# Ledger of designs, part 248: VH-VL binders against o60147

Target 1, 175 residues: o60147
Amino acid sequence: MLEKNKYLYIFRHIQTNQVLLSQGNVLKKTALFQLPYPLQKPVAPNGMRPAKLRKDHWVPLLKVEFPNESMFQSVFMQLLNYRKYRSVQPLTSDLLKLPIPVRRRKIMRQEVPNTIADLADILNKEKFPENSVRLQLSDKSDSEYADWPPSVQIDSEEIKLSRGFREKTTVDEAR
Key: E = the ipSAE of ESMFold2; O = the ipSAE of OpenDDE; V2 = 0.75 times the mean of E and O plus 0.25 times the DockQ between their complexes.

## First folded at step 13 (VH-VL)

Design jc58 (framework fv_dargistotug)
Fold by OpenDDE, second read of step 14:
Structure jc58 (fold): chain C 175 residues (1-175), chain A 120 residues (1-120), chain B 106 residues (1-106)
Amino acid sequence: as target 1 above (175 residues)
Amino acid sequence: QVQLVQSGSELKKPGASVKVSCKASGYTFKSYGMNWVRQAPGQGLEWMGWINTYTGEPTYAQGFTGRFVFSLDTSVSTAYLQISSLKAEDTAVYYCARGTYYLSFGFDSWGQGTLVTVSS
Amino acid sequence: DIQLTQSPSFLSASVGDRVTITCRASQDISSYLAWYQQKPGKAPKLLIYDASTLESGVPSRFSGSGSGTEFTLTISSLQPEDFATYYCQQDYEYPTFGGGTKVEIK
C-alpha cells in the first residue's frame, strides 16, 4: 500500500516573480490557472496569465514534505485560498495612482514573500506535530519572510531543482 | 470511510431545470475539490468542471458554460450541479467525484451517479 | 484540449489472460494520467494515478506504465470481476477521458 505524494513544490517565474504551486517537480499546464488574473490565453506581460507554459521560465522556490496526504491536501487548498483572497482585495490608493503595468509589477513582486508567509501562517494554524513538516528552500534567506512553527524543520541544504524540471539524479523523487 | 451520496433520478421536460446534490462524508470537505462528470447513455465519460470547495470558485469545461452552475453548501458538505434550460441532449448520468484540479491523484471517490432524463 | 485515444475499443479475453490496454495522448502529458474501471450501472473506480501508481485497495494484478504520449494499463491475470470498461484520463490540462475499452468475456 503506497501513500499518495505528500510533496509540495513552489515555483517562481524568473521575470514576473509569479508563483505556482505544484504537487510534483514537473509543472502541469493547469498550474498556470492558479495565477490571480484569470484571462483566457493572454500575452504574458506582468500580472497576466501566460498562454503557454514555459517550464524554463520557472525556478524552484521551495519544497515541502508533509506527514501525510490529508495534511498536504488541506495546506494546498488553503494556499490557493490565500492567493485568491489577495487577488480580490481592494487596491490601495497608492497603487491606484500608478499606471496599470507598474501596478501589476508591484503586486507581482510581492508574490514570493506573500506565498512564503501564507504557508507559514497556514502551518501555524494547523498545529502539526513537531518537526513533522520538512521545508527546503532555494534561498535560505527566504525563510526570514515568516515565523515558522515548531512543526517545520528547515533543511540546511538548499533545493537544487532545475528550472521547471526535475533534476536528473540517480535517486528519483516520487513526483 | 469516504462517501459521496447523490440525489435521486430526475425526469424533466425540455426547458426545465434540475439540481443534483452530492453530499460528502468521511473526510474534510474543504480539503478536496469536487468534480462533475457526465456520461450519456452508452457513451464515455466527460469532465464538466470542478469547484474549489474551499473558495467556492467553479471552473467549467468548454461546452459546460452558461446553463451549468456548480455551487456549495459547506455547512452540510454538499456540492450541487444545476442545469437550466434542459435539452434532450442533457440526458445522462451525472457523477460527482472527489479530486483537486491542480493535483494528480485522480478522482479517487465517486458518487453513485444521478440519472437525468429529459423527455417531452 | 488534449485528446486521448484508447486501443482497442473492444477486447475479448478469458480468465487468466494477460490484458493490455493502450492510451495515446495528442501531446506530451508527462505522467499525468489515470486509469479507471467502470462496471455497468456503477460509478468509475480509480485504479492507477500518475501513470503507474496503484490506488489503495486495487489488486496488484493491475499496473500502469508509460510517459509522454504513450501509456499502458496491464492486467497480469484477468479475473471474472475484471470484465468492465476501462478509461484513461489526463489532467496535464483540463481533464479529458479516453473513449474507453470494453473488456468482454471470450
Scores: ipSAE 0.835, ipTM 0.929, lowest interface PAE 0.6, mean pLDDT 91
Fold by ESMFold2-Fast, scan of step 13:
Structure jc58 (fold): chain C 175 residues (1-175), chain A 120 residues (1-120), chain B 106 residues (1-106)
Amino acid sequence: as target 1 above (175 residues)
Amino acid sequence: QVQLVQSGSELKKPGASVKVSCKASGYTFKSYGMNWVRQAPGQGLEWMGWINTYTGEPTYAQGFTGRFVFSLDTSVSTAYLQISSLKAEDTAVYYCARGTYYLSFGFDSWGQGTLVTVSS
Amino acid sequence: DIQLTQSPSFLSASVGDRVTITCRASQDISSYLAWYQQKPGKAPKLLIYDASTLESGVPSRFSGSGSGTEFTLTISSLQPEDFATYYCQQDYEYPTFGGGTKVEIK
């Protein structure tokens, strides 16, 4: 039997292109804490992120299959750390001159390419065996945001979701 | 609990300099920008500018370039406002207030204010 | 520099009254407007952001409306603790504040 939790799923918001990471094919409510919004706000200031996570607003971007749980955990934690570092990155004067919603939209639009680039960067730094990591993309053209190491096998095909995903109105903690 | 605590009142002569501090606690200092807002006695609020807490880069509103300097000491989560060559018209309460880099919820946390009085 | 004009500058009201304050921008600022309350000797407190979104912990009697160049802050039933000066503020460009509206007890 293979190790548990060897799959990384990445989801994007259909309107904002904001990205959430998940260690399963269902989003947990706590994934919202990956977004740099104050927790006390009842709704996002621009109305683009509701206080409650809705499954119908998030679609799979990509899925990564690792050889084992240890490799999955390493890559997953590194991606979370990259997101944390990006949330405090220096802003240029040009960005600071933009109205907050224009600045917000510009930065959010970059979350998909940035996340894909970060994933590739992590995988290039690791020395995983050739063809040991399987990457499935909902849109194959998204693979062009990065150069991939020999350890990665890239496929574009339908990303399978849990049977309950389509029926649930809100995202619960995974069992 | 988010808190911004400012230094105490200052009484200065014209031509002197003053340095106001704003110490942040209860949140990640570098994740939010720090704004400075002035209020002259009996008058309204004036935005003076802000400082990027990660890079230390200040941005000044028109009218606050020259004598006004924003700076940081990130090791103690403190922002500073320095005013040089003080004039009587600089008499005001000076506030620090936090704002987000990517999103604006307005200025959701404010210091208590520092009264600077410039008088002979 | 975007100019914000508040009306009226002074307002006398009684407890239980419906109070409306207006803020007019010199150009279209979409919904990039916040409202603050300031009591004597204290720092301003954020009430509303994005024109109509109520800040956490602010009583539901406060509401904001408008877009573009004309905005309003409404207090549906004025309470004793609401006697204060109110300011609008835009962040569509570099932030600017309105001149303030002082709500005083009648």
Scores: ipSAE 0.006, ipTM 0.490, lowest interface PAE 9.6, mean pLDDT 79

Design jc59 (framework fv_dargistotug; at its last look DockQ between E and O 0.03; V2 from the best seeds 0.00; counts 0 for: pae E 11.0 > 2, placed apart)
Fold by ESMFold2-Fast, scan of step 13:
Structure jc59 (fold): chain C 175 residues (1-175), chain A 120 residues (1-120), chain B 106 residues (1-106)
Amino acid sequence: as target 1 above (175 residues)
Amino acid sequence: QVQLVQSGSELKKPGASVKVSCKASGYTFKSYGMNWVRQAPGQGLEWMGWINTYTGEPTYAQGFTGRFVFSLDTSVSTAYLQISSLKAEDTAVYYCARGTYYLSHGFDSWGQGTLVTVSS
Amino acid sequence: DIQLTQSPSFLSASVGDRVTITCRASQDISSYLAWYQQKPGKAPKLLIYDASTLESGVPSRFSGSGSGTEFTLTISSLQPEDFATYYCQQDYEYPTFGGGTKVEIK
């Protein structure tokens, strides 16, 4: 049996711009373990995570199609490692001078650019076949956060803005 | 080959403390979370919580706060479970298990288990 | 917390039988369910993850199906080494296990 195509589903928080990675088109609550926090003592924030997984607060950022499970797993794990690395780095002195709420907002706002840049960096280091990785974004301008290798094809159509990546049934539209 | 090797069985009196170890080998320790699962004699499996091996942050399931402490020694790729003020109801086999929460691949590697018996 | 209910809790079967175990979740967990096998005195072993994906090295007679709230583990032709207790487990929220199903020889 040939491996089927695999998808990486990337979500962003509508208010904070925080990013979650998912192997499935439905977010699970344990995905919240991905959210970073600065580990700076003695001034530690009391939380950078949403209080609960509110599915209506997470919208599609981008969808990445890989030709097989091995490529998917490698890229997914490397993205998580980049995010973990960022979360334990010392904060710059400029950030430490800011009030905690302002500091958190600035850090969270950078997650979308950082995730896109990290993805591009990983794909530039890998030797994937030309046009083997397909990206579909909710906002194509987000692709400008990075330079992409020849292995990447960016879909001309943006992701339909809806409730995550799940398709709606045509039969049951009434609640 | 991934291996999780736990410390030997313990016999303790009520009110004592115990510290169970789980030594990992065959993979990058900080890349996977470590879970703790309890099984009382003749009973099913009960998830106690996990520890993020990269940050050191523990997360406890409801019912396992206070007396239970998860910790790490990353220099020797070892996770620890400490139980204080032991009660008879703590008698169980305690397992460590490697988690793949981010990929949702289940607990794909388990320690052999440590029997903790609490009796007067 | 999400509750998982397994049925039956116990069954007797013969070598060569088709065995079916069900797991019901108290809420929709999509496909975030795994199945484990535990033999007496041993640690559990992962059989299936993401509801239907076989773990590497698991015999093809094991299969998983379902999504949402209803899940099934099937052993198509029971072998002597399959007599064990089976558990389902979700990680959609903080992990929880089903009560287990003990499969014993008739």
Scores: ipSAE 0.340, ipTM 0.761, lowest interface PAE 3.6, mean pLDDT 84
Fold by ESMFold2, look of step 14:
Structure jc59 (fold): chain C 175 residues (1-175), chain A 120 residues (1-120), chain B 106 residues (1-106)
Amino acid sequence: as target 1 above (175 residues)
Amino acid sequence: QVQLVQSGSELKKPGASVKVSCKASGYTFKSYGMNWVRQAPGQGLEWMGWINTYTGEPTYAQGFTGRFVFSLDTSVSTAYLQISSLKAEDTAVYYCARGTYYLSHGFDSWGQGTLVTVSS
Amino acid sequence: DIQLTQSPSFLSASVGDRVTITCRASQDISSYLAWYQQKPGKAPKLLIYDASTLESGVPSRFSGSGSGTEFTLTISSLQPEDFATYYCQQDYEYPTFGGGTKVEIK
């Protein structure tokens, strides 16, 4: 029995551009725990975690295919650690002079490029075999946020799904 | 300035249909969801649902599945509400309202409302 | 869905009065509550979101408080332009509105 390929799914929020990492092609409610806990100061911006997961507010950013579970787990845990490290860094003086709502939006808008750069940094350090990791993006130009190692094969086809990594239902009550 | 301009009042007979338009200006249309709210004469506000302007996917409140259809034309920054098989109880003012995709920010801009009158 | 109960339904007050309107939710909605003002023949106007955050351009005499199931809108000194109907609205789940509170001149 061959080991099944493992996938890392990354979503962005439609408006805030916050990022969620997922082991599955549909977000689970527990993914919200990746976002800063409300009222935790001064470590992270206050109140950025929604009370409930609205799956219709999150869209695909990228998908990564790994040949095995151990590669997936290593990269996934490192990505989570990069996010935690950023959440405890002191805010810059330029950010601190902004009104809190403006500050939150500016911090959140950095999450997409930061996550892509972190992924590439991890993959460059992991020294995986050439072409062993397949990357697919919703916007292929987003690959330009980083330099990718020879281990990464960037899929020529973009992700075209509207609500996630599952095929959109073509008929519902409203259509 | 954020502005939502709705189509004019409509007088209809039962069984007809109506399509209300809501043209947005002053902001990036696909960055904010569009909600529809009904207010019957002398009554309160009732959320009918919303359309995700980024994906085009509508969501309907309980009681508004079936005869009510939300749609978009993003090329002209316009949302539409279509009501088929009109009934007398559909007589109301219909509002479009801009909402954030993120929770806890309310509906910060509203259209002027469109009165739909259905005489039986 | 989540029911919101406003009280009072009707309130008669004079210019300069302190006015308090309450909104009770059928379940815990954290701070996901907004307040709107609606004048006759006009669309609603957002006053307060996230229970207590004042919308840009709204006069400081308006304030909101509460969390969980109990919320209040307070007008510290009622002005002539404040005679209107006020609605609460939750967005913890799919939105619902309270029944409204009409504030009239004594």
Scores: ipSAE 0.006, ipTM 0.533, lowest interface PAE 11.0, mean pLDDT 83
Fold by OpenDDE, look of step 14:
Structure jc59 (fold): chain C 175 residues (1-175), chain A 120 residues (1-120), chain B 106 residues (1-106)
Amino acid sequence: as target 1 above (175 residues)
Amino acid sequence: QVQLVQSGSELKKPGASVKVSCKASGYTFKSYGMNWVRQAPGQGLEWMGWINTYTGEPTYAQGFTGRFVFSLDTSVSTAYLQISSLKAEDTAVYYCARGTYYLSHGFDSWGQGTLVTVSS
Amino acid sequence: DIQLTQSPSFLSASVGDRVTITCRASQDISSYLAWYQQKPGKAPKLLIYDASTLESGVPSRFSGSGSGTEFTLTISSLQPEDFATYYCQQDYEYPTFGGGTKVEIK
C-alpha cells in the first residue's frame, strides 16, 4: 500500500534566504503565506511576502523523509510554530541598534540556519527511531548548523531538485 | 481510527449566532490543520478557511471574514466555528475537515456535518 | 481564486460502465488536485489526492490522472455504491472545489 507523502522539502529564496516549507517538490502558492507580510509588489529583498510565486526565485535547501505521515505532520506543524514564535520574539539590543533595512537583512540571513536548527531541535524532542529520518541537503555544510539526533541519517545523495523546481541535470550538477 | 464528530443541527433566527463544534479523535490534534467547508442545500462545496491547530492561527477565505470565527480548545481536541449575525443565506451544512493547505494530500477526514438553518 | 470546471455536471451510467469525469483548472495547479465522493446526506470522502494517488481504502477501480489544467477521474467499472456526486478540489492556492458531477443510474 502506497503511503501518503512523508517528504518535507525546504526551499530558500535566492535573494532573501527566506524559507518555505513544502510537502511537494513544487511549491504551492499557499506556501507564500508562511511569510509574514504580504506586498502587492514583489519586493522580496524587504523580507515581505511576494504577491506571486516566482519559481525561479526558490532553490531547494533540504529534503527530509520521515518514517510515516504522522511524524511528518507533527514536525511540519512544529516547524511552522517555531517560525511564528521566533517572529514574535523581541529583538535583541544589538539588532535594535541597526537601521531597519540592515536589521531586516540580518534577520533574513538567519532564516536558513534557524530553520535547520529548528528542525534538529524538533527531531531531538520527538525521539524518533534511530536512522528513521533521512535528511538530504543541497549543501552538506548546512548540516553543521545543528546537532542531529540519532534518528537522523544524513544521506550522501543529493536532492534531485534544482532552482525553479526542476530536476537536476548534468549541467545543474556542474554548477 | 480518525474521527471528527460535529455538534448537532441548529435552528436559528436571523441576527442570532451559532457555534458549531468539531471534536477530533484518533490522532494528534495539533498535527493536522482543521478546515471548514460550507455546503448550501443542493449546492457544491465551499472552503471557508482553516485554523492551524498548533498555533491557533485562523485563515479565512474570501467572503468568510468578519462574521465567521474559527477557534480551538486543544485540551479537548475540538475546533469551533462561530457565525454571528446569521443570515438566511447562511443556511447550509458545515463540515470540519482535517488537512492543511500547505500540504497536498487533500482533506482525508471529515466531520459528519452540521446543518445550520436560519429562518425567521 | 482558481476556478475548477467539472464536466459533465450530470452523468447517467450503468453498473459495469467505465465512467470518466473531467476537471479543468483556470490555471496551472501542477498536481495539487484531489477528488472526493459525496453521497446524499453524507460528508465528502477523499478518493484521490495529488491528482493520481489513491487514498488508502479506496477501491482500485478509481483512478486519477492529469496535471497542469486538465484532470480526470476514472471509474473503470461502475459499482452500485459508486452512484454519487464527485468533486474535484485544488489546493495549489486557497482550496476551491469544482461544481460537482452527479453520477446517476441510467
Scores: ipSAE 0.614, ipTM 0.867, lowest interface PAE 1.2, mean pLDDT 91
ESMFold2 (binder alone), look of step 14: mean pLDDT 93; pTM 0.953

Design jc6 (framework fv_dargistotug; at its last look DockQ between E and O 0.04; V2 from the best seeds 0.00; counts 0 for: pae E 13.1 > 2, placed apart)
Fold by ESMFold2-Fast, scan of step 13:
Structure jc6 (fold): chain C 175 residues (1-175), chain A 120 residues (1-120), chain B 106 residues (1-106)
Amino acid sequence: as target 1 above (175 residues)
Amino acid sequence: QVQLVQSGSELKKPGASVKVSCKASGYTFKNYGMNWVRQAPGQGLEWMGWINTYTGEPTYAQGFTGRFVFSLDTSVSTAYLQISSLKAEDTAVYYCARGTYYLSYGFDSWGQGTLVTVSS
Amino acid sequence: DIQLTQSPSFLSASVGDRVTITCRASQDISSYLAWYQQKPGKAPKLLIYDASTLESGVPSRFSGSGSGTEFTLTISSLQPEDFATYYCQQDYEYPTFGGGTKVEIK
């Protein structure tokens, strides 16, 4: 039996370029636990504010359409595992020479190309039917971070950042 | 077959400590987080927190600080809940439950529960 | 914390009845809500996740609906094995459970 299409929503932080994965077009606050570096500043010398989700600071990076939930879940879990793997790897000597704030910015800036490359790697390893996975990007040039398998169709239309992953409003009739 | 098997019931006096175990089998332990849920006699379910089985990092809900400790022994795929300085109000059934990391797929597997009774 | 309010807390029903249980969240949680069934002396069992997705092996008479702040669990034709307590649970923030709805034999 045919299952309903399932979507992977990928967000990026407007300032840090960090990436969050979501099963829905609205981020859960607990999605912040995906991040290896906290975004909150200390409230006191030994205190920290709880992680807070500023939804206006996260914009669409990529939307992936899968023909069924099994494919979606497999890819989502593998992306999380790639992220966990990266978080425990030793830092290179070049990174270790940098002051901590500079080091963190360089690592965070790589999350967008790394996520796109990881997605492509996973899709290349999975045996998915031709043209079964549809990719829609906010900036189509980001697709150049990887080589895509025959299973992937890249949508010619980009996600409009002003709309986010939201539906059209009565005012926004741009299609 | 996914299974979570918890240790047996405990009867403790106020001020004692208890350590409840939750042994996982039938899946890759590090791929799922472990949640702890409490249910006092005749009451509803209360989420206590979770532990990241990959990193070992615990997160506690409000009200479960200080006396409650989540830990792991990954070599035997077992999660632990320790409660120190037991009070009568800690009398409850304690459940472990697995959750999918960051996906809202619900807690799809539960331990059978461990009754902890605190009485003089 | 996000508060979940279930109504009713108790209901009496007969086999074959349509049963509806409501869960209201104190703030918008999108679709990040699950439903559980608990029988006396047993651990809870997941029925529905992501507001409306039926867990594998759960009978089709169970369905979930809603988004935002109002959610409903429906049992289309109550069976003898369905007499239990039902809980909603959100994970939009740190997980919280509703107070439960006990479905009793009339």
Scores: ipSAE 0.495, ipTM 0.814, lowest interface PAE 2.8, mean pLDDT 86
Fold by ESMFold2, look of step 14:
Structure jc6 (fold): chain C 175 residues (1-175), chain A 120 residues (1-120), chain B 106 residues (1-106)
Amino acid sequence: as target 1 above (175 residues)
Amino acid sequence: QVQLVQSGSELKKPGASVKVSCKASGYTFKNYGMNWVRQAPGQGLEWMGWINTYTGEPTYAQGFTGRFVFSLDTSVSTAYLQISSLKAEDTAVYYCARGTYYLSYGFDSWGQGTLVTVSS
Amino acid sequence: DIQLTQSPSFLSASVGDRVTITCRASQDISSYLAWYQQKPGKAPKLLIYDASTLESGVPSRFSGSGSGTEFTLTISSLQPEDFATYYCQQDYEYPTFGGGTKVEIK
């Protein structure tokens, strides 16, 4: 009998700042399906194509503990829906005015603040008990991307593990 | 269906000017940048620069900042390359190529190319 | 500018051969690399983008791999229509092309 998952793990790419959502504390290669896959190229996508998963390129952004699995599943699905909605929107006129290299960097750098804002928006709309959702960040200043509801308790300690949410070297690291 | 149709080949004397057109169809013109790529006879591909089809602002690669001018007529979904003071070394095929504003998609549609020959 | 070095410059091969072409970047370009095929008198055709993603309508015998500074294009079983020149292109910054690899009949 496995314990039901009540944790959300969010990773960011060190170079591109793309974001991956995870139900586990280690990314699986299938997480890349969350990034836009260009089976049919969009006119103006708000995301990037799936990156090749290099576990040493993805670091913790934040971790959320929910009171139970049902609440986790609700928030997780809503986050995926927010990301899908953004990924199919045309580029804004402001973005279209930028040179291609600048535009690329600006679009990808928005994934972290957008994901944090989306999470907070979902939590503000959901009626969770006060202090029932624990949030831990790798960089506490990232909490400033959003206004958090009373249900959220932000841990005072930052996530310090640069390679994941565990105290182990990945098996694919060879130095 | 996405299509880029370029104007026909040109024979010119040194010192003349030429204007190559690239008419786009099958997509929203302002949503994709237009690139220009040169290929001299027997040589490889050389990116000349691009034009932002929303703003009309060109960006030129080094070596193309003088005699080469990119422009647009958005009312007919057309990009232009104008080359002034033609030199023999300008003899090449000139391609227009559509690029996404996300660079990782490559240039997915190309014009058929316009041969410009500069000869005495 | 980011320089791309293709190897080999020329390649003789027979129908059915497995062909591998390499592209090395002068700096880390992540996965921002595309591959093009060009036949004589024709415009280049996009084969692969984002290092390994096959463009729609491109035969599955083509594949791309690599990241960072080293990339490969592989043709698993060369067909008569594959005799062409192949170019890599980075778009991590302002685009640059590799010097090309001409694949000819042995």
Scores: ipSAE 0.000, ipTM 0.486, lowest interface PAE 13.1, mean pLDDT 82
Fold by OpenDDE, look of step 14:
Structure jc6 (fold): chain C 175 residues (1-175), chain A 120 residues (1-120), chain B 106 residues (1-106)
Amino acid sequence: as target 1 above (175 residues)
Amino acid sequence: QVQLVQSGSELKKPGASVKVSCKASGYTFKNYGMNWVRQAPGQGLEWMGWINTYTGEPTYAQGFTGRFVFSLDTSVSTAYLQISSLKAEDTAVYYCARGTYYLSYGFDSWGQGTLVTVSS
Amino acid sequence: DIQLTQSPSFLSASVGDRVTITCRASQDISSYLAWYQQKPGKAPKLLIYDASTLESGVPSRFSGSGSGTEFTLTISSLQPEDFATYYCQQDYEYPTFGGGTKVEIK
């Protein structure tokens, strides 16, 4: 019997740096539901939920392979929880001192590192077997946003996805 | 073994309320969302919405807002569907089904269904 | 909402027959489609997810194919226990089901 997909893809928005979690290498429209509702009907940026899924606006951030579905499910749900938790936390005094546009930009820039840190934290708590989780990053430097537990093996192989969720070609690599 | 066990059939009058339970076992409750699906007699399946079992956040499909409330008791791994101000058209079998629409595993486990009959 | 149209609505077949059910989506849903089997008085049973992946425990005579807007469920050799109603379901958007295909004995 074929095992269920145990891959986690994380995508980032090219402008807003918002992140979306995905089981598949093609984002679902439902993935947008991970983002907060807009107050009105604004499109990205502003850190709100876009009205439409524009595949060309999202690029892969990282890919994680888990030992089994159960572990994947656990980490996935926890990541969602972490995101929610952050969204409801009061802003720090430092952020509150900043003009709203500056504040928003600063918060948006932190979405990627926060998500990576969340993932590492969750994996640290789960205490999976050594080298049982395979992590691939589009940018290897992103791994520096967190201390990874022994369960995580960082793969030097680059993610094969490009913007629009297509497989990388020579042309894509040149961009 | 994954099991979802729902409460028994209900007979209600219009205007009354009903609360259907779905008790999960055989897996970590919080790791899988819980969906509710309605099936009117002789009709097809209709997704009502789902509840994030980890965060407790419900999402309702269009047409299932207001009178329909999803809730949890995580201490007993149970999800609930409450329908208030019942109408005759609410007569249907209601299913709970494990799954998260962020993922693509389908609804891999279903309760046995709860028949709710609304009749004057 | 994404509409799923199944065809045919009713299908008469005999044991041993190859059966094909089609599900058409109103828009591109990639591979985010599942197939279910439902017998009278019973809950639906997941057969296929992600368009073509067989759920654990499901007989290999069941297979799914397709992507985008056209999908098919195939039963290579219909068995007596396969007479049931089959539903496609997409979860690219908020989940919706097809109208169902009832497979009856000829």
Scores: ipSAE 0.844, ipTM 0.922, lowest interface PAE 0.6, mean pLDDT 92
ESMFold2 (binder alone), look of step 14: mean pLDDT 94; pTM 0.958

